# VH-VL binders against q0aze0: the designs that were tried, part 313

Target 1, 268 residues: q0aze0
Amino acid sequence: MKIILVNNRFKENTEKKAQEIAGQLSALNVEVIIDNGLDEPYAGTVDFIMVLGGDGTMLRAARRYGQRAIPVLGVNMGTVGFLSNIEINELAEYLPLILREEYSLEARMMLEVAVFQQQSLLTRVFCLNELLLRSNSPRMLSFALEISGQKLEPYRGDGLIVSTTTGSTAYSLSAGGPIADPQLDAFIVTPVASHIINKRPLVVSPEREISLHLLEEREAIIGIDGQIKMDFGAENRVLIKRAPHPLLMVNLKAKPFFTSIDRSLQRQ
Key: E = the ipSAE of ESMFold2; O = the ipSAE of OpenDDE; V2 = 0.75 times the mean of E and O plus 0.25 times the DockQ between their complexes.

## First folded at step 14 (VH-VL)

Design AA92 (framework fv_bermekimab)
Fold by ESMFold2-Fast, scan of step 14:
Structure AA92 (fold): chain C 268 residues (1-268), chain A 123 residues (1-123), chain B 107 residues (1-107)
Amino acid sequence: as target 1 above (268 residues)
Amino acid sequence: QVQLVESGGGVVQPGRSLRLSCTASGFTFSSYGVHWVRQAPGKGLEWVAAISYEGSNKYYAESVKGRFTISRDNSKNILFLQMDSLRLEDTAVYYCAKDRIYYSKSFYGMDVWGQGTLVTFSS
Amino acid sequence: DIQMTQSPSSVSASVGDRVTITCRASQGIKSWLAWYQQKPGKAPKLLIYAASSLQSGVPSRFSGSGSGSDFTLTISSLQPEDFATYYCQQDYYRPLTFGGGTKVEHK
């Protein structure tokens, strides 16, 4: 059995804990590859991915490995997030089930984001939560939203979010988007501070292709999962579609999504 | 240099057929939707047909539907208009034009135009 | 089909004049309108797209405005090279349709 152990190198104590867990797994004859985010993703075949950290570390793991159809387990190291399944102090209890492959999998849709400059592909990224287009100056943007060849009235405002259902509780929520059951597959398209009164979030079939481009030159950025940032101008175009493979999230412990989100909303 | 060059125009008789070609250079032809637009002598512009960048979607003006067929060969950077059952009212300069936005299934303005090819009738 | 009605059909103007051309759609087309300039014996040239966005390389004296069904092209200070015919064109509904044209000619 070969396991990738994903951690955040710069978090206090997380590197030490990762080394301890790697030692425990090695003692059980499990080959361990540690990914702290500094090197290229491990290119070899692997049986399981264990993510030590919060939601941010899980988002990075999903971008690096999510398209390989490998089970991914989120292990929380502190404050409970939405993407972890068990706590670090529970790992010893669940480790035998992991090694015997006694768990269920939940499929979570991902976005495939392709960013072009003129006609050249600048980058292709897979992401779990969302793509954000936003103004990088006090000036509002003017941009075209196209859904499967259909043009909507140009958007004018600070930007737009194209989110998965998993991302419905991330930036889309902050911008006024709906909370979606993550077991549904859909794009959620949420305006950011639209100048147009009554501009509503849209819930769109995951089979559609969404594209965006600016209608006038402005300082704008594209953000992916809150972790990747790049400049976006009038010569740029972004194409968004459902990624070929969902992220396969390991379910060892029942996590009551609606109870968790209800509690979270009361604390905001 | 971004360029479109039409060819195939000429003098025809009513009821005959003619095929127009438009050769693209200086840009990635396969990334853009392209159009045929005509203009009768001394008259205004009339949109005739368009084809999506991958070639799967074709659109026609009602006046030519069933008589004209638009097609493209992305490997050779050529746009075609097959014109069947030609009528006197088809007399015009025929322009090919590139749409502004790449990898789109919609249309956003025609930013590059050829110089046109004249189709006229001797009768 | 969406009918595009353009007015006036012609206008006589002098260098330095402000020229305004209007275009009306028979149905709402949002902001999806383009403006073209055509000089005698030449192919059309794109000036404005999405009702108000200036095409790269087009002088700032050209501007477009409007949304829905009513649109305007304005030349703030007419130059000698601006004597030409101007066309509006909607790209919201298929088939795409052009206005009848407005000829801007010397007084």
Scores: ipSAE 0.767, ipTM 0.891, lowest interface PAE 1.1, mean pLDDT 91

Design AA93 (framework fv_bermekimab)
Fold by ESMFold2-Fast, scan of step 14:
Structure AA93 (fold): chain C 268 residues (1-268), chain A 123 residues (1-123), chain B 107 residues (1-107)
Amino acid sequence: as target 1 above (268 residues)
Amino acid sequence: QVQLVESGGGVVQPGRSLRLSCTASGFTFSSYGVHWVRQAPGKGLEWVAAISYEGSNKYYAESVKGRFTISRDNSKNILFLQMDSLRLEDTAVYYCAKDRIYYSKSFYGMDVWGQGTLVTFSS
Amino acid sequence: DIQMTQSPSSVSASVGDRVTITCRASQGIKSWLAWYQQKPGKAPKLLIYAASSLQSGVPSRFSGSGSGSDFTLTISSLQPEDFATYYCQQDNFRPLTFGGGTKVEHK
């Protein structure tokens, strides 16, 4: 058995804890690869991915490994979040189940994002939560949204979010988007501070293709899962579609989504 | 730099066929949708047909449906318009034009135009 | 088909004049309207797209406005090179359709 431990080296003793867990797994004859984000993703075959940290660490793991159809377990290190399944103090209890592959998997859709400049591909990335287009100056953006060949009325405002249902509780929520059951597959398209007051969030089929480009020269950026940022100008174009593979999230214990949402919203 | 050049126009008899070509240079032809637009002498512009960047989607004005066929060869940077069953009403300068946006399933304005090729009829 | 009606069909103007051309769609086309300029014997040139977005390299004296079914092209201070025929064109529905044109000519 080969396991990748994904760790955030900048967070409260997580490096030390990762080394401790790696030693424990190695003693059980499990081959362990530690990914702290500094090197390229491990290119070999692996059986399981264990993410030690909060939602941010899980988003990085999904970007690096989410398209490989490998089970991914989120282990919470004390930060409140939506993407972890067990707490660090519960790991010893659940480890035998992990090693015997006695768990269920929940599929979470991902976005495939292709960014172009002057018709040349700049980058192609996969993400779990969302793509954000936003103004990088006090000036409003004017931009085109195309959904499966259909042009919407141009958008004017600070930006737009194209989110998965998993991302419905991230930036999309802050911008007024709906809370979506993560077991539903859909794109959620949420405007950011639209100048036109009748622009509402859209919930569309995950089989649709979404594209964005600016209608006027402006300073803008695109953000992916809050972790990748790129300048975006009038010569750029973004194409968004459902990623080929969902992230396979390990479910070892019931984590009731709607109870978690209620708790989170009350603590805002 | 960026250029479209039409060819294949000429004097033709009613009921005959004619094939127009448009050669592109100075941009990545395969990334853009392209159009045929015509203009009868002393008259206004009339959109004729368009083809998506990969060639999978073709669109026609009602007046030419079933008679004209748009196609493209991305390896040679050439756009074609096959015109069958020609009528006197088809007399016009035919322009090819590039759509403004790349890799789109829709159209956003025609930013580059050729100089046109004349199709006319003899008695 | 969407019918695009331009008015006036011609206008006589002098250098320095403000010229306004209107375009009406037979049904709503959102803001998906372009404006073109055509000089005698030449191909059309794109001036404005998405009703109000100025094409790169086009002088700021040209502006577009409107949405839905009523649109306007304005030339704030006519220059000698602006005597031409102007066309609106919708790209919200297929087939794409042009207006009949407006000729801006010398007084």
Scores: ipSAE 0.798, ipTM 0.910, lowest interface PAE 0.9, mean pLDDT 91

Design AA94 (framework fv_bermekimab; at its last look DockQ between E and O 0.49; V2 from the best seeds 0.00; counts 0 for: pae E 2.6 > 2)
Fold by ESMFold2-Fast, scan of step 14:
Structure AA94 (fold): chain C 268 residues (1-268), chain A 123 residues (1-123), chain B 107 residues (1-107)
Amino acid sequence: as target 1 above (268 residues)
Amino acid sequence: QVQLVESGGGVVQPGRSLRLSCTASGFTFSSYGVHWVRQAPGKGLEWVAAISYEGSNKYYAESVKGRFTISRDNSKNILFLQMDSLRLEDTAVYYCAKDRIYYSKSFYGMDVWGQGTLVTFSS
Amino acid sequence: DIQMTQSPSSVSASVGDRVTITCRASQGIKSWLAWYQQKPGKAPKLLIYAASSLQSGVPSRFSGSGSGSDFTLTISSLQPEDFATYYCQQDNWRPLTFGGGTKVEHK
């Protein structure tokens, strides 16, 4: 059995814990690869991915490994979030189940994002939560939204979010988008401070292709999962579609989505 | 620099065929949808046809549907308009034009135009 | 097909005048309208796209407005080089359609 341990390179405590867990797994004849974010993603075949950290670490792991159809387990090491399944102090209890492959998998859709500059591909990334287009100045944006060849009325405002159902509880929620069952596959398109009254969030088939470009030169940025940030100008274009593979999330412990979100909203 | 050059126009007889060409240079032709637009002498502009950047989707004005065929050769940077069963009302200068936005399945305005090629009939 | 009605068909103006040209679509086209300028014997030149976005290199005296079915092109202070025919064109519905044109000519 070969396992990748993904941890946050900027947290020394997390790095030491990863080394400790790697030692424990090696003692059980498990081959371990540690990914602290410094190197390129591990290119070899693996049986399991264990993510040590919060939702942010899981988002990074999903971008690096989510398209490989390998089980991914979120192990929380701090603030409770939506993407972890067990706590670090529960790992010893669940480890035998991991090694015997006694768990269920939940498929979570991902976005494939391709960013172009003057017809040339700048980058192609996968993400679990969302793409955010936003103004980077006091001036509002004017931009085109195209869905499978159909042009909507131009958007005028601070920006737009194109989200997965998993991302419905992230930036899309803050911008007024719906809370979606993450077991559904859909794009959620949520305006950010639109100047057009009644510009509503859209729920769109995941089989459609979404594209965005600016109609006027403005200072804008695109953000991926709140972790990657790129300048975006009138010469740029972004194409978004459903990624070829969903992220396969490991369920060892019952974590009902609606119970979790209900309790989170009670605290706010 | 960026340009489109039409050719293939001339004097034809009614009922005959003619093929127009439009050669692109100075931009990545294969990334853009392209149009044919015509203008009869002393009259206004009339959109004729368009083809998507990869050539998969073709669109025609009702007046030419079934008689004209738009095609492209991305390896040679050439757009074509095959005109069959020509009628006197097809008399016009024919322009090719590039759509503004790359890798789009829709249209966003025509920013680069050729100088046009005249199609007229023996009278 | 979407019918695009331009008015006036011609306008006589002097240098320095404010010129307005209107375009009406027979059906809603959102904001998906372009404006073109054509000088005698020349190909059209794109001025405005998406109803109000100025094409790069086009002087700021040109502006567009409107949405839905009613659109306006304004030339705030007519210059000698602006005497030309102007066309609106919708790209919301296929087939694409042009207006009949408005000729801006010397008084």
Scores: ipSAE 0.807, ipTM 0.911, lowest interface PAE 0.9, mean pLDDT 91
Fold by ESMFold2, look of step 16:
Order: structure tokens, then C-alpha cells, then sequence
Structure AA94 (fold): chain C 268 residues (1-268), chain A 123 residues (1-123), chain B 107 residues (1-107)
């Protein structure tokens, strides 16, 4: 059995704990690959991914490994978020079940984001929470939103968020978007400081293709999960669709989403 | 040097067929939607048809629907307009034009035009 | 189909004049309106897209405004090369439709 342990090397407890867990697993003849963010993602076949840390570490793991259809377990080491399933002090209790693959999986939709420079694909990235388009200057953006070939009224304002339902509790919420059940597949399109009075957040079928481009020369940025930033200008275009594979999140312990919303949001 | 060049215009008899071609160069043809627009002598512009960049969506003005067929060959950078059941009112200069936005399923303005090809009728 | 009504059909002007041309859509088209210039014997040239966005290489004396159903093209100081016919076109609804044109000519 081969497992990837994902941690954030800049958090001392996470790095030390990853080494400890790797030792325990090695003693059980499990091969462990540690991904602390320094190296390229492990390219070989693995059976399981264990994420040690909070939602931010899970987002990085999702971007690196989410398209491989590998079970991913969030192990909380501090502040409770939306993406962890068990606490670190519970890991020993659940480890036999992990090794026997006796757990259920919850699928979480991801975005596939393709950014173009003119006609050439500049990059393709996957994200779990959201794409953000925002101004990178004091001036407003004017931009076009197209959903499956249908042009909406041009947007004017600071930007736009296209999120998954998982991302509905992240930046989209702060910008006025709805909280969505992460079991639903949908895009949530939330304006950021719109100057257009009647621009409301939209909930859009995951089968649609969403695209954005600027209508005027302006400095803008595309942000991915709040962790990747790219310059965006008038010769760029971004296409967004549902990623080919969802993130497969491991459920070992029941985590009632609706009962815990208030506590999780208060820790933001 | 972004360029569109129409060909295939000429003098035809009413009721006959004609195929117009538009050859593209200097840009990635397969990335853009393209249009046919016509202009009768001394008259205004009339949009005729458009086709999406991959060729899957085709749109027509009511005046030509059922008679004209738009198509494209992305491997050869050619746009076509097959004009069947031609009528005297189809007399015009026919332009091809490129849409300004790549990889779009909609239209945002025609930023490059050909010089046109004339279709007229013999009696 | 969306009818696009341009006015005036013709305007006589002198070099240096400010010229305005209006375009009205029969139904709302949001801000999805383009302006084209055409000189005799030539293909049209895109000036303005999305109601107010200036196409690259077009002189800044050209500007567009409006949204919904009513739009204007303004030439702030007419130059000799600006005597031409101007067309609006909506690209919000299919089929795309042009206005009837406005000829800007010498007094």
C-alpha cells in the first residue's frame, strides 16, 4: 500500500507529525511519500492521500492530486474547518480502517480552469474552492461573462468569483454569495463590488461552460483557491468547466455539515 | 498580416447554386467564429450567417434560412457559404468576417473583414 | 428579430465639427452594440464594440455610449478621413442585425 502524506512544511507541528506517522506506517510495511510542497507532485501510483492540516493544505492537495481519483482524508491538527474529517488524536483509532479501505467516499466537484494568452493555452489548473477575477489597480473592470454561449450584461466592478459548492463558504460568502450544500454540483457566480445594481449571485448547472474576458485594457488578476495568482489582461481569456474528476473525500467519522456551519464559519 | 479573401462570386442564373469560399491567413482560423455579411449595391449591410470556431453551431438570417449553408474546414483555413435556390434579391457583395474573440460560443464584433466577392444574375 | 433604427440617415458636416449618430434597438440589447465605418468601395471597419469599447487602432476622437435600447456614436472633431457611412449592429440576439446606416458627408 502506498500513501502520500501532505503537510505544510512551514507549520512545525505538521512536519514533525508527518515524520512520526510515516514511521508508524513504515513499520506496517506501508510505503509513504511525504509532500510538503517543495517538490513536484509525486507522479507514481498511490492508494490513499492523507492531508495533515487545515483547509489550505487540503486545497493544495486537491489541486495536486484531485484529478487522480485517489481517496483523500483530511486530518485536522488545529482549527476545525470544512474539509477535515478526523482529528489527529483520532488517527490511531481509524488507522486499521484506512489500511483495510473500510470507509466511504464523498465526491466534491472541482473546477477546471484554462487560461489563454491570445489563442494559446497559457495554463490549465484545477481548484476546489474558486476562481477569482479581480482588478489589480484602482480602476474598475469591465468584463464579459458568457455561460454556454449566452452573453450576460457586461459586469462593471472589482471582479467576479466562480466557485464550487465547496467554495461557497470561502470568498464567495464574504462577497455575498449563498452557502451551498457541498453534496450539490453547481457553479456559484458572485460579483465583487458590482456597480450594476441588479447583478445578483447566480447558481449555474455544472454542465455549463463559463468564460470571462475583459472589455477594456485593465490590469487584473486571476486567483485560484486564494493560493495561486496570475496576471490577466485584455488579450487573456479564461474558460471554466467542471473538472473531469471530483475530489474523493474520505468519510471515517460522520461530519454533519448543517449542524456545524456556525462553528466552522466563526473560525474563519 | 491578418487577412480574409473571398472567392467564388460571379454571374449566375436565378434558381441555380453557387459556393463562396473565404481563405484565412495570418491568424489561427480554428480559434474564431466567422460570419458572412452581404451588401446589395447602394444598400446597407445585412448579416447572413455565422459559424462557431469548432463548426458545431451555425446561425442564419431568416432571409436565407433553408437555402444557404455555412461550413468551415479548419484544417485548410477555409470558410464556405453554399447558396442554393438563388434569387434576384440575393444580388450583393458578400463579405466574410472574423469575430474578435477566440474560443467563444457567442459573438463580440467583427474585427477583420475580407474585400468581398460580387454575386449578380444574368437574364 | 431586433430592428435597429439609426438617425439621422444623413448628416452634412464640416471638418472640425462634433458629429453624433444615434441608434435605437426595438428591444433591449444590453450593452451589446457595435459601430462600423464604411468608405465607398471598401469593407466595413469595426470602431466600437460593447457599446463603448474602442477597437485597437481606432482614433480616440471616436466614442460610443448608451445601453439597453439607445446608443450614440460621437466623433469629437471630424477629420477629412471620417466622411463615410456608419452602421450600428446589435450582437446580443440572433440573428445579428445592422442599422440602416448614417452617411456623414461634406456640407
Amino acid sequence: as target 1 above (268 residues)
Amino acid sequence: QVQLVESGGGVVQPGRSLRLSCTASGFTFSSYGVHWVRQAPGKGLEWVAAISYEGSNKYYAESVKGRFTISRDNSKNILFLQMDSLRLEDTAVYYCAKDRIYYSKSFYGMDVWGQGTLVTFSS
Amino acid sequence: DIQMTQSPSSVSASVGDRVTITCRASQGIKSWLAWYQQKPGKAPKLLIYAASSLQSGVPSRFSGSGSGSDFTLTISSLQPEDFATYYCQQDNWRPLTFGGGTKVEHK
Scores: ipSAE 0.538, ipTM 0.819, lowest interface PAE 2.6, mean pLDDT 91
Fold by OpenDDE, look of step 16:
Structure AA94 (fold): chain C 268 residues (1-268), chain A 123 residues (1-123), chain B 107 residues (1-107)
Amino acid sequence: as target 1 above (268 residues)
Amino acid sequence: QVQLVESGGGVVQPGRSLRLSCTASGFTFSSYGVHWVRQAPGKGLEWVAAISYEGSNKYYAESVKGRFTISRDNSKNILFLQMDSLRLEDTAVYYCAKDRIYYSKSFYGMDVWGQGTLVTFSS
Amino acid sequence: DIQMTQSPSSVSASVGDRVTITCRASQGIKSWLAWYQQKPGKAPKLLIYAASSLQSGVPSRFSGSGSGSDFTLTISSLQPEDFATYYCQQDNWRPLTFGGGTKVEHK
């Protein structure tokens, strides 16, 4: 068995724990690759990904490895989030199950985000939570949203979020989006401080495509999962689709989503 | 600089055909939908036709449907308007214009216009 | 087809005046309205799109408002170079349609 341990290089506690766990796994004849984010994603074949840390680390891991159809386990290290399945102190208990591949998988839809400049593809990213388009100034943005080629009313506001259902409990929630069942595949389109006060979020079929264009010659910012940032202008466009592969999240421990919402949200 | 230049206008007899051309430069022509808009002497603007950036979708005003054909050659950066069965009411300056937004299935205003080419009829 | 009713057809004004032009659509067009300026013998120039978004280089004295069916172009303080004919245009529906135009002329 070959496992990637994903941790956050900026958190020393996760580094130490990654080394410790690596040692333990090695003692069990498991090959371990540690990914602390400093290098490019490991390109070799692996059987399992263990993410040590919080939701941010999971998001990074998802972007790096989510397209590879590898089981991904979130191991929480003291923070409250929605993307971890077990706690670090529970790892020893569940390690035998991991090694025997006795676990269930939950498929989580990811976004395929393509950013273009004219006909040129600037970047293509698969992300677990959301794409954010926001103003780079105190002024409102004006931008066009198309869903499956349908021209919606122009958006005017601070920005727009296109989120997965997984991402519904992230920035979309803060912007007034609905909490969505993570087992549901859908886009959630949430306005950020719309000029239209009662502009409602949209729940969109994952079969549709979403495109964004600025309607004015101003600079905006695109954010992906709150970690990737890039400038966005009139010469750019965004195309959002369902990613061709979901993230395969490992479910070792039953974690009722809806009953844990209050607890998780209170701690954020 | 972004530029559109119309040509092909002139004096024609009713019932005859005429082909207008619009040559684009200074931008990626193939990325934008383009329009024909005409203006009769002393009158207002009238949208005539539009074609998508890839040329797969064509749209026409009712007044010209069945008589005019819009087309484009992206390899040459040229927009065409084939006008058949011309009528006196087709007398106008014909403008070509580019859409504001590239790679769109919709239209988002016309931000660049040509100087126009005049189509008139012989008495 | 969407009928765009533009009013007034003409307006006499002086430099410094506030000029207001209205455009009404026969049915809802959301905010997909453009305003164009045309001077004699010249091609139209796009001023505003999406009802209120000024194009680059357009003076701030120009402003647009409205949504649905009723729209307004306002010139807060008319300048000598603003004497022209103005057109509204919708592109929410095909065919695209223009208003009849408003000629802003010297008083």
Scores: ipSAE 0.591, ipTM 0.852, lowest interface PAE 1.3, mean pLDDT 93
ESMFold2 (binder alone), look of step 16: mean pLDDT 93; pTM 0.953

Design AA95 (framework fv_bermekimab)
Fold by ESMFold2-Fast, scan of step 14:
Structure AA95 (fold): chain C 268 residues (1-268), chain A 123 residues (1-123), chain B 107 residues (1-107)
Amino acid sequence: as target 1 above (268 residues)
Amino acid sequence: QVQLVESGGGVVQPGRSLRLSCTASGFTFSSYGVHWVRQAPGKGLEWVAAISYEGSNKYYAESVKGRFTISRDNSKNILFLQMDSLRLEDTAVYYCAKDRIYYSKSFYGMDVWGQGTLVTFSS
Amino acid sequence: DIQMTQSPSSVSASVGDRVTITCRASQGIKSWLAWYQQKPGKAPKLLIYAASSLQSGVPSRFSGSGSGSDFTLTISSLQPEDFATYYCQQDNHRPLTFGGGTKVEHK
């Protein structure tokens, strides 16, 4: 059995804990690969991915490994989040179940984001939460949104978010998007500070293809899961579709989504 | 460098067939939708047909539907217009034109045009 | 089919004049309208797309406005090379349709 431990390189106690857990797993004859984000993703075959940290660490793990259809477990280090399933102090209790593969999996859709410059592919990335297009200056953007070959009225404003249902509680929520049950597959398209009246978030089939391009030369950026940033200009185009594989999230204990939402929305 | 060149026009008899070609160079032809637009002598522009970048979606003006067939060969960078059952009212210069936006199944304006090829009828 | 009506069919103007051409769609087309310039014996040239976006390389004296069904092309200070026929074209609905054209000619 090979397990990847993904840790948050910005927290010293997480690195120490990753080494401790690696030692425990090695003692049980499990091969461990540690991914602290500094090297390229491990290229070999693995059986399980354990993410030590908060939601940000899970987003990185999903981008690096989410398309491999490997079980991914979020282990929280004490901060409330949406993507972890167990707490670090519970890991010893659940480790036998992990090693015996006695757990259920929850599939979470991901986005495939392809960014072009002129005719050429600039980059292709996968993400769990969202693609953000936003102005990088005080000037608002003018851009085209196309959904499966259908053109909407041009958007004018600060930008747009294309989100998964998992991402509905991230930036899309802050921009006025709906809260979506992450067990549903859908794109959520949320305007950011639209200057056109009556622009509302759209909930769209995950089988649709979404594309964006600027109608006027502006300084803009695209952001992916709040972690990747790229300049975006009038010669760029972004294509978004459902990724080939969902992220397979490990469920070892019940984590009530709606209870977590209630706690967050009360701002306590 | 970006160029479209039409060919295949000429003098035909009513009721006959003719196939026009448009050869693309200087851009990734397979990434763009392309159009046929015609103009009768001394008259305005008339959109005739368009085909999506991958070739799966084809669109026609009502005046040519059932008589004309648009197709493309992305491996050779060539657009075709097969014109069957030609009528005197089909007399025109035929232009091919590239759509502005790549990898779109919609249309956003025609930014590159060929010089045109004349289709006319024997007197 | 969406019918595109241009007004006027012809306009006589002098160098330096502001020229305004209008285009009306029979149904709403959002902002999905392009403007083309055609000189005698030449292929059309794209000037404006999405109603108001200026094509690269087109002089800033050309501008477009409007949305829905009523659109305008303006040439702020007519130059000698601007005497030509101008066409609007909608790409919101298939089939695509052109206006009848407006000829800008010398007074």
Scores: ipSAE 0.772, ipTM 0.895, lowest interface PAE 0.9, mean pLDDT 90

